# VHH binders against HTH-type transcriptional repressor CarH (carH), part 36

Target 1, 299 residues: HTH-type transcriptional repressor CarH (carH), of Myxococcus xanthus (q50900)
Amino acid sequence: MAERTYRINIAAELAGVRVELIRAWERRYGVLTPRRTPAGYRAYTDRDVAVLKQLKRLTDEGVAISEAAKLLPQLMEGLEAEVAGRGASQDARPHAETWRESMLAATQAYDQPRVSDVLDEVLAALPPLKAFDEVLAPLLCDVGERWESGTLTVAQEHLVSQMVRARLVSLLHAAPLGRHRHGVLACFPEEEHEMGLLGAALRLRHLGVRVTLLGQRVPAEDLGRAVLALRPDFVGLSTVASRSAEDFEDTLTRLRQALPRGLPVWVGGAAARSHQAVCERLAVHVFQGEEDWDRLAGT
Key: E = the ipSAE of ESMFold2; O = the ipSAE of OpenDDE; V2 = 0.75 times the mean of E and O plus 0.25 times the DockQ between their complexes.

## First folded at step 15 (VHH; framework vhh_7xy4_2)

Design m5 (from r1 with K54H; at its last look DockQ between E and O 0.65; V2 from the best seeds 0.65)
Fold by OpenDDE, look of step 15:
Structure m5 (fold): chain B 299 residues (1-299), chain A 121 residues (1-121)
Amino acid sequence: as target 1 above (299 residues)
Amino acid sequence: QLQLVESGGGLVQPGGSLRLSCAASGFTFSSYAMSWVRQPHGKGLEYIADISDHSGKTYYSDSVKGRFTISRDNAKNTLYLQMNSLKPEDTAMYYCARDKYYWYRGGMDSKGQGTQVTVSS
């Protein structure tokens, strides 16, 4: 079942807390980070409502809100275990597949409104990173493979990709601002597929990394200039489209030469993964999976 | 609990063949892309091959293309790696991995304990 979300007014009513107080608590103590709807409205989950109820209980008991906020994680561990116990059992996986199938069917039918509706449902039901990992990225991969095989047209691919992109950009804008580490992210100079990079940006932002996103088809020289100006802690590159080993090496060599010596350079994507030996020769890190996020974040 | 258990490793002569298997449990195997990765002694992880969950399409690294074949049996929750024309450079610990689509087919979230493959005369 899609995680039910509530507008602030409803959440306030459910929790017995005034809207102004909710906003104050969010702002002053960071006790809640409600999701935002595509329209920019705060969407509160049942968990959020539970948090609000707990805070209310504590404050009603005479506990200062500042202290209540400090105690909340301990109190919520028990609640989260209960909610996670209840929520972890519903393998969102069947739902993810259903959503993907629905969007794919809508795409095939050139039904953009239906794609949009399903996307809204996904984003209402799942946290941003989970939505990306379990629904959006797999969908895009499927769409890409179908396009490559000729089962989807360019128009169909564009129809769904544009919709997903818009949602990802929205999620990225809503993501926390990083402060501790700074990464510049760009696609290869000839790479047009930026969705993976957007996903990476989203993940890094949620890890507390400041991200400068340059997007698709960034020339090596321009990347170099940007990096000199920004002085990031690392550069992340994305390459998805298949390339020959030779072409890959030529491009990556140009990129490495355009960047300061000693600056960590990471590359991700299907194409990068297939050419790991080239990356190693050029002292470029290849993203391999979940464990590398911490490395990128410096944690 | 998610489990990936690799088997089929061993000692083989150059030019020989091995078939690795990975038994998956604790998750819906058919809903995930799967990959093989390897780690030579003293080196980092190296991607070898992956297979899609939805299309069954296979992809390979340059180092193994034309020699290795990745396949899956969803009914048995098993991933396979057929390795032909083995070289000393293929000596490594081999891991079965569950993939996530970070960069479409860009990464893994879990791997098994591994099976050792040694290619030596």
Scores: ipSAE 0.669, ipTM 0.857, lowest interface PAE 0.8, mean pLDDT 89
Fold by ESMFold2, look of step 15:
Structure m5 (fold): chain B 299 residues (1-299), chain A 121 residues (1-121)
Amino acid sequence: as target 1 above (299 residues)
Amino acid sequence: QLQLVESGGGLVQPGGSLRLSCAASGFTFSSYAMSWVRQPHGKGLEYIADISDHSGKTYYSDSVKGRFTISRDNAKNTLYLQMNSLKPEDTAMYYCARDKYYWYRGGMDSKGQGTQVTVSS
């Protein structure tokens, strides 16, 4: 149950502290004693991230780091008591469900500071892929569906989606640089919904794949030019918005024609699954589930 | 330990109906989107339908839209598939699956052992 650790670059991002500063603080003041993996890398716990956040807060307020280090024992005792109190009030339910409920309630209230606090808590507690899979993506999907049904306003949707996007981009920036394969990722030409693409990019990076991320609304011919220059091992495309079979086939035909024969092309998202027969006819792979990640990383 | 146990399959004549059930355990059922997928003999997996964990929003493949209805009962940790107007092409092993938000909403991470549906004679 208790095995959440982070590499230093992730801990730095979660705490808002530069990697160089974390190392300096460890070296000079001994404020952290992170565990070492069998490979010898520093592994930072949720508590380590909390320590870094407190040191950051104090130093931003003008407290010298030497003074902040002296205050740390009492601050951490109080922080652990505060965390335990919050946990005790919510100890009847799994943490992921509680976080999502808290963020939804904060979103409904337009409480941006609370959304930020919960996001920080999630990212301090969970590895990036688990945070995305269990909290971030489900929340965004829930909020999007509530907006479509009219139970949330555009402003509420925007408030949470902008904050989640910023955190997801930060996770991507901190993700491993891949060396095994090279994938080019883009949304369909008229697809504005990029969050699924970013999630796929994050996962591929953690699988060791180098990802060139082209983002939203990539025209078929421009994708073709990029692919010819980059010579990737595969192309991954995201399509979420509902489309007629005819519109989907027209668009996918243009995409297929713009790309080299024999280059693996994958499509993910709800529209792709809905139109699986079209994809098969055009020799385009449809992402079906977890087992396809290894295949997607193929040539 | 995650378990998905499908039931309700069987032999049915063309035009008939069946209702599949999936009993879920070992995870928080109400926190996940769920789907049905099928595998015709000698072919790959085919997506059928999925349903969100919170709003009941549903999606269907072109091959079953209008004939099949996915539903869930979170209090009973059970997923359902009502299949009407069955065709011989619907003959397959049907699997209950837990979805992840791969590509936003489009991918399973686990499936059960399946229940056979045969539409013939």
Scores: ipSAE 0.639, ipTM 0.851, lowest interface PAE 1.6, mean pLDDT 84
ESMFold2 (binder alone), look of step 15: mean pLDDT 84; pTM 0.861

Design m6 (from r1 with K57N; at its last look DockQ between E and O 0.67; V2 from the best seeds 0.62)
Fold by ESMFold2, look of step 15:
Structure m6 (fold): chain B 299 residues (1-299), chain A 121 residues (1-121)
Amino acid sequence: as target 1 above (299 residues)
Amino acid sequence: QLQLVESGGGLVQPGGSLRLSCAASGFTFSSYAMSWVRQPHGKGLEYIADISDKSGNTYYSDSVKGRFTISRDNAKNTLYLQMNSLKPEDTAMYYCARDKYYWYRGGMDSKGQGTQVTVSS
């Protein structure tokens, strides 16, 4: 698993040390040399944060910073033994909440650069699927719910969702294409919420599935035409927006009729769960949980 | 170690009410959406309801909408399901589940051992 890293403002918060002081300590005393990300900014590891915490503790006790720096090698050797006895993945969850809170606050303030900075930190610190599952998707859901309730404006919702979308598309382009099974993924006709579809595509690609991603608002007839040409092993459909049972059934009936009879069709999203009986009548699988990824991927 | 422990099941007459509880431990409860699912004997799992982690937004399957109410107490790490106007077809094993945000919001990653609800005269 890749080593978790932080931007300087998060490292400062975690260690209780002002950003400017971290820079001064680095520059004058050489107490740590943070790595650079591909984007060129400083990336601080858990070890770097531990160093900063020790320097903060010693200087609070009145030790001169020059003397504190001399003591670090022995102190850090003992702390590294303690850190080595812990799983790096376990530490991501407390930080996931911090990242989400930081992005939400930045969103409320219309601070797009800060949202972007935190997103970069998340993606530098976590593997793509963990970043999506633990930070990005929960954030998008929270923001969407706040928008629906009137606690956030449309502009605030769009500000964060556009930034997350850009990052998710980039992750998809970097993921292996896959050669096991072929899935065609699309949103329902009239469905604009694509983030769930993109997340499903990312996960299937990491399971080795070849994914043809058709995106938003795919009419049933056009989906049928694409499926006839592509001959996939399954179709995955996203439906998030609320619909009456009648409207959902009408739409799913048109989709089912446009597709080959024996082709597995899966539906994910809140509307699919709300209308499970309709899906059953139309011989469409409803995504229920983690075990269904293996069924979709054929693994 | 993640644990979800359901309780409050039992035998109830049609039209009756029952309140299920789920005690959660081993994870940060307030950071996860939670759901109830059920499994009638000899059938697959059926989604019932879910509730978001912070905002309290709730969603329900058509089969229970208007009769069941999901709620949570993040301070007590407890999920609840108030079940009113119970019908014989509500007879099932009821499971508390922790959700992942699959397909935006649609899928569990773990569930408890369940509590039996039986609606019969």
Scores: ipSAE 0.643, ipTM 0.852, lowest interface PAE 1.4, mean pLDDT 85
Fold by OpenDDE, look of step 15:
Structure m6 (fold): chain B 299 residues (1-299), chain A 121 residues (1-121)
Amino acid sequence: as target 1 above (299 residues)
Amino acid sequence: QLQLVESGGGLVQPGGSLRLSCAASGFTFSSYAMSWVRQPHGKGLEYIADISDKSGNTYYSDSVKGRFTISRDNAKNTLYLQMNSLKPEDTAMYYCARDKYYWYRGGMDSKGQGTQVTVSS
């Protein structure tokens, strides 16, 4: 289901803000960047409406709009956290499993519309990061394992993976623009699985990190050229597919050599964790979990 | 409240065996992938092994492959690590961890207080 969007008049009504005021706020303070329909009309999302409600609340409380605009990012983060926190109720887990099962069943039946519908339901119910962590990533893991075991076909895997990818890309586009730190993210040169990398990008963006995403199968030399041009604060690499220790070391050595000395390099994924000794020898950081997000973000 | 409590650590001679246990509570154990990680003194965390919540598939780091076995009993909310052919380099604090699927696999969101394993002659 396409993210529900509203015309400005409806958004105004929902937020309790005059249309003229919305336009003024957009123009003067850049508090909203509504999407445009193919016909060129502004389309406001539920998030946009929430922003408008917050601004209205603050201004009603006597806060100058200029100040309210400055506070808005913090407030929205708080709201998102609260929504994320309220959504973190123990009750979401059963739902997550149900959603995954539904999508898996639909995938097995080659029912792409049903997969889409369930995805829409998930994204309507959960914040982006929670959706990814609790539903999408586990689904993809399950799909991968089933494929490996021969219980899902390549076609079935592709069917669901492509749909999830599209959603992740959408979430990434909607994510805040980072400004404090810059990371270049890429898969290993032979790595085709980019969903983990997309998830990492999404998380980093929500942490305020600027992300340049290069995607799957990035040659080492090309990565080096990109990094020289962009001068990021760190490089993040993803490797999911299992490899021999020797092959992993050869590849990572080439990657490390292509990058500036002293530049922090991180590697994540199932394959990366299995070859930690190699990473240590090459002064590459291995992503281990939640505690490393702050390290990546520099906070 | 989420709790992970490791046990079974101790002093063992090289070539010896230990079995670690992790008692999980405060969450639906069967719905999460679980892992073992370790931290040698003065070093960072090292991934050892993980087990899927879905398929029950097990995965191992190069350093322990063929020597260690991870398993789980969902009815008992317990994770196990059978460690055979122990080496001095296996000396570390061992942690049970709950995993998230950041890169399909490969991330933890919580770990216990740990149990010390010392391999020495």
Scores: ipSAE 0.562, ipTM 0.812, lowest interface PAE 0.9, mean pLDDT 89
ESMFold2 (binder alone), look of step 15: mean pLDDT 84; pTM 0.865

Design m7 (from r1 with S110H; at its last look DockQ between E and O 0.66; V2 from the best seeds 0.69)
Fold by OpenDDE, look of step 15:
Structure m7 (fold): chain B 299 residues (1-299), chain A 121 residues (1-121)
Amino acid sequence: as target 1 above (299 residues)
Amino acid sequence: QLQLVESGGGLVQPGGSLRLSCAASGFTFSSYAMSWVRQPHGKGLEYIADISDKSGKTYYSDSVKGRFTISRDNAKNTLYLQMNSLKPEDTAMYYCARDKYYWYRGGMDHKGQGTQVTVSS
């Protein structure tokens, strides 16, 4: 089901806020960034309406709108956590599996519209990070394994991967900008699988990290030039495809040499974990899991 | 509550074998990829092996490839690590971990309390 969107007048009615006030709040405080329809009209989501309701509540309580706007991210995180906490009920697992199965079946049938519809349903039902962790990433892993085993064709893999990518990019654009720490993210020079990197970018953005995403197949020298120009706090690298230890070491050596001494370098992905000894020799951090997100974020 | 309980560790001579077990509870074990990681004293965590929840495919670090075997029994909610041809360098605290698919696969969100493996003459 396409995410239900409302015109401004309906959103106003639902939130109990005057249309003029919504426009003022958007313009003055940037509290909402509604999508626009192809016809150019603002389309408000249920989330947008929730934001408006929260702002109204605060202002009704005597909080200045400027202050309410500042508190909104915290409140929304709380709401999202509550919704996520309520949604973290044991019941989300069956749904996640069902969604993945549906998308996989659609992929096998070359039914791209059905894949799209299920993706929309997932993103309507789950917060961005949960959608990624519980549905999208597992799906892509499954698709990858099936491709590797020959049960899915390259075309089928591409069909679903492109759809997921589009959604991830959208989620990334909608994510907080980040201001406290800056990371440059790139795939290895020969790495074409960027979905993991996109997921990492999404997570980091939600952790308040500014992210410059360079994408797939970034040459070492170009990465070096970018890092010199941007002066990030760290570099994150992604490598998914299996490589020999020798090839991995050669590539990572070139990458490390292209980057400033002392700059923290992180590497993640299935291939990275298999070559941890090489990373250690080159003073590169290997991403291991949930605990490393805080390290990356500097919190 | 999610629990991972490792067992089977101990003292073994170089060239010896051990089999580790991990009992999982508090979550749908069959729906998660699982991994083994280890931490030598004074060092960071090291990935060892993981097994897919979907295909059952196994993956290994370079350091243990050909010597260690990861397996799972979903009916028993148990993860195993067969360790052969053990070396002094394998001495570490070994942890069972539940994996998330951060880079398709390659990240853990929970780990157990660990079981100590010591390889010494």
Scores: ipSAE 0.651, ipTM 0.848, lowest interface PAE 0.8, mean pLDDT 89
Fold by ESMFold2, look of step 15:
Structure m7 (fold): chain B 299 residues (1-299), chain A 121 residues (1-121)
Amino acid sequence: as target 1 above (299 residues)
Amino acid sequence: QLQLVESGGGLVQPGGSLRLSCAASGFTFSSYAMSWVRQPHGKGLEYIADISDKSGKTYYSDSVKGRFTISRDNAKNTLYLQMNSLKPEDTAMYYCARDKYYWYRGGMDHKGQGTQVTVSS
């Protein structure tokens, strides 16, 4: 029902156009008429993003912006017909597989512009959580697993992961404000893998939770100091990399001891599930599935 | 329309083996990670194992590692759990689950009705 809109920074990232150019094109050529929110901010629609992408494509091909603006009505008519056809689809998941395959092939070829184009299509077509759940997170896992098996290089993995991270950070900044609960989110002390934590943050923000992100490799003592100062309603921890049961237990014990006894502590990620019995002994909640989001968010 | 139908449970003596199957329909099976979870009588759900959609990368809980093997056949839309060296503490209702990439990897969003596994002499 509600039309998806974006602030200018997100629209710029989705379209691959600098914010300054978007403003210049609006002023000089009148190619966009973004709505104003009740608070007075410019809101860009999916159609506005599509307009920006077409203008960028034509100008990258050497077409003067004044000429590109003249061509825009016909181009938009055709694109709107194609988008309407996709919008009539009852399920975006068949496209999710196609998008993932396209991005993987582009990654294998080091084709950053193509990865960017497909990411823009995904974010124009899907709400943020569905885009993350159905396309971005599965792609990151697939690429990471191919890097581990040696079928992708670290450069290829970084190419796609850095682009996805940029989009995810933009989605996070645009997510609804949280007012009814406060969570502090961090990775385990030795944990470098941040993308799972950012995805959890995005989802919690969409459930109305205020989130303080501490990021990667947060030492237990520093987490305890932060929690004392912030007085959150819960702590969410990410632990993905494989760890021995002993190492996991030692680390989680230090974390639990650094945190107030009555404060709910949740862990997510593959290592947490693998060592579920340790978490239970230490009175730490293990994230198991969809139903846990409401429990974590207190709704 | 989403359906996950488990089969292959039953009564087994300690040290025995069982193979569980899960027939999936109503979604694109090859696009989702899948998992097995179990529920011992009177207790909460316990994660067992999961497997990625494409690469076949697997994870296992400490309680079953080395004894259980998760696998999938995307052409048949079927998930499997090979259970060897069964112990009385493996007695539980076993559920096939569809996973999402929560916290990078994983977390179920749907589970089936389950199949009972009882390990007793």
Scores: ipSAE 0.738, ipTM 0.889, lowest interface PAE 1.2, mean pLDDT 85
ESMFold2 (binder alone), look of step 15: mean pLDDT 86; pTM 0.877

Design m8 (from r1 with S52T; at its last look DockQ between E and O 0.60; V2 from the best seeds 0.66)
Fold by ESMFold2, look of step 15:
Structure m8 (fold): chain B 299 residues (1-299), chain A 121 residues (1-121)
Amino acid sequence: as target 1 above (299 residues)
Amino acid sequence: QLQLVESGGGLVQPGGSLRLSCAASGFTFSSYAMSWVRQPHGKGLEYIADITDKSGKTYYSDSVKGRFTISRDNAKNTLYLQMNSLKPEDTAMYYCARDKYYWYRGGMDSKGQGTQVTVSS
């Protein structure tokens, strides 16, 4: 579903209709039945905004809302043609880029309330996985690169990363509980970069997988003990920070040795892709892209 | 309609060079990290390199580091791969890919049709 959606306050702004009036029209006339996001907010489509604009135009012209609602079937035929044409001909520049630019600017200014407002807008407008893919993860990568180059301070990086982490944890708490396959997810030993692991966990939960999330810097021996107790169907490991091939092989060898020989082990992250030959020699699956989610989840 | 069209492949002798291009359309190219992946005949996909959208930071697999260079021209919506010191084991179908941030920076969501590179005496 590539459909763009909006939180009620954004839909109100776009249509020029008060939030309270949108809710009243929705309740009384039923012509707007927006879906709820996983975060629990109403999501309004471009079609919904177009309907609101039409209702506003008619009521501004003096038409009673009850009468304007009766006109909607004919008006919606035109609006559906307009939406279809808009989707086919509009500039593909994503709203996601605007959100990322706003959050970056707010981060540079240490404006935590503004970052929070934009995060709320994103999560109201997009499903959690789409929000992560298109806004949160790209932003965190950009901020991390700016921190490494000295363009952002550690305080600026922490400001945005701490708020994003809090929202991801909240999304994980709200995510579906898995009923099939049990995955244990951890970062490599000495790996501190957790955001990729949290994103993978969220994604697996939405695929119906039960996830036990062990987090950052899990030593191989401790992972082995956890796996023996938990008896999962697979282990998923995150490794983001650059490592030499020798260090990567030493670490992955220790991890493989600590885990049951028949247990599927997957590695995700940039370091895993960089050292793919090592993973293959150790019978560890390397995550490469979209097609691998079904393999990992066993579907 | 998202399109990624690779070109520049061909037959080359060991030690030779090729420059691959990928023309991108149907999405905002400058807003996405991009990668090159390859598939040797009868084998799975192998990551080669990726380049971030904003800072242009580059990353490479061990198998190509020091020999291949990924670059992008956002004004032309084009991704490039300069391949030097080619070896027979570089023989594969080469794909341009748009990245999703799976595991933070570890996966593609779309790839093109590919261009064949064959390294043989």
Scores: ipSAE 0.650, ipTM 0.857, lowest interface PAE 1.6, mean pLDDT 85
Fold by OpenDDE, look of step 15:
Structure m8 (fold): chain B 299 residues (1-299), chain A 121 residues (1-121)
Amino acid sequence: as target 1 above (299 residues)
Amino acid sequence: QLQLVESGGGLVQPGGSLRLSCAASGFTFSSYAMSWVRQPHGKGLEYIADITDKSGKTYYSDSVKGRFTISRDNAKNTLYLQMNSLKPEDTAMYYCARDKYYWYRGGMDSKGQGTQVTVSS
C-alpha cells in the first residue's frame, strides 16, 4: 500500500494543529518537508502527523516552538526507537507467524483477495522494514521451500510472490530518496529471484542511500555499461539460486571484469553466502547480516 | 534480552572432531533460522551453516560441506554444530547467530560471544 498521505487539512485535524500553524512551522523552522502530489499539493505522512502531534504537545506544555523544533529530532528518534522497540516487542512475533500462516493458507486456496487483505493488515501494523524482515521475507522463503518440495504449485507460488512484489515496489517508491551515497543493485545474469534485492533496496533507501535498481537477470556487460554511466559508489549483487562453485566463480568473474577496478562490489543471497571463498578471491564483499548495512551505507 | 552463548570449543588435532553448542535465550528460538559463522584471526566473518526455523532444512558453505552438521533442539533452545575431520584451516572463533531472511537466508542479525576452536598438531 502506498504510504497513506493526508492533505494539510486532514493532517491538521489529526494532529490537532491549525493549518496556518503547520505552514508557519514548516516555513520558519523546517520541521516538516511534506511531499507534493503530482498536482502540487502537500502530502503529509503518518510520520508527519506524529511530528505535528509532538510539536503540539511541547508547545502546549509551554515550550517555545523554536525550542520544540530543536528537540524534535531527539524526540522523534526516541519515538521511532520506541515504535521500533515496541514493534520489536516479543509480541509481534506471534502476529508475524499468524500473518504468514494466513497468507499461506490463502495461497493454497488460491484466494488472492485474502492474501491482499492480510498484506494490507501487515503493512498497516508494521513499519516497512519490519514488515519485510519479519513477515514478507520469511513468507517468501517458506513459499520457496514449499515449492521446491512440491507442496506448492508454481501457480500458487506466483500468486503470492507477485502480490508481495507489488507491495515491496510500493514501499520502495515511498521510501526516502538517498543523497549521500549511490548504489547500483542487480541480480546475477541467471538469477530470477529479485525479492531479496528489493528488500536490500528498501533497506538502503531507508539508510539514505540512493539506489538504482536494475532488477533480475542483468547481463554482466549491461551492468558494466550502466555502472560506467552512473558512476555509483558501490554495486550490490543478488544471487539466491543454488549453483556450483565453478559456475558461481565463472559468473562472478565475468561480473567483476565488467566493472571498474576498485569499485566496491557486494554480493548477497544464499548462493553467495555458500561460496564465500570464491568471493574473497575476486575481492567481492559478501553480505553477512545486520552489521553490513552500515558498511554499505558508508556510515 | 537476547543471548547466545557458545560452548564446546577447544584444541583438537587435525582429523579430530568437536561438537559446539549454543544456548539461546531472550527470544522464541523455534521461530528463527539459526546459523554458525566463524572468524579466523585477522580475517573477516565466514558463513558455515544455517538451519531453517520451520522445516529444519540445513545448508552449508563449500568449505565445510560433508564435514560439519548443523542441528537444533527447539525444546532445549539449543543449536549444535558437529565438526568432523577438522583441519588447521578450521581454526577460528566460532559464533552462533540468529538469522533473518534478508536474501532468503542471507543474513544474521545477532551473534554470540563465540567459542575458540584451534586445530593444531
Scores: ipSAE 0.708, ipTM 0.873, lowest interface PAE 0.7, mean pLDDT 90
ESMFold2 (binder alone), look of step 15: mean pLDDT 83; pTM 0.848

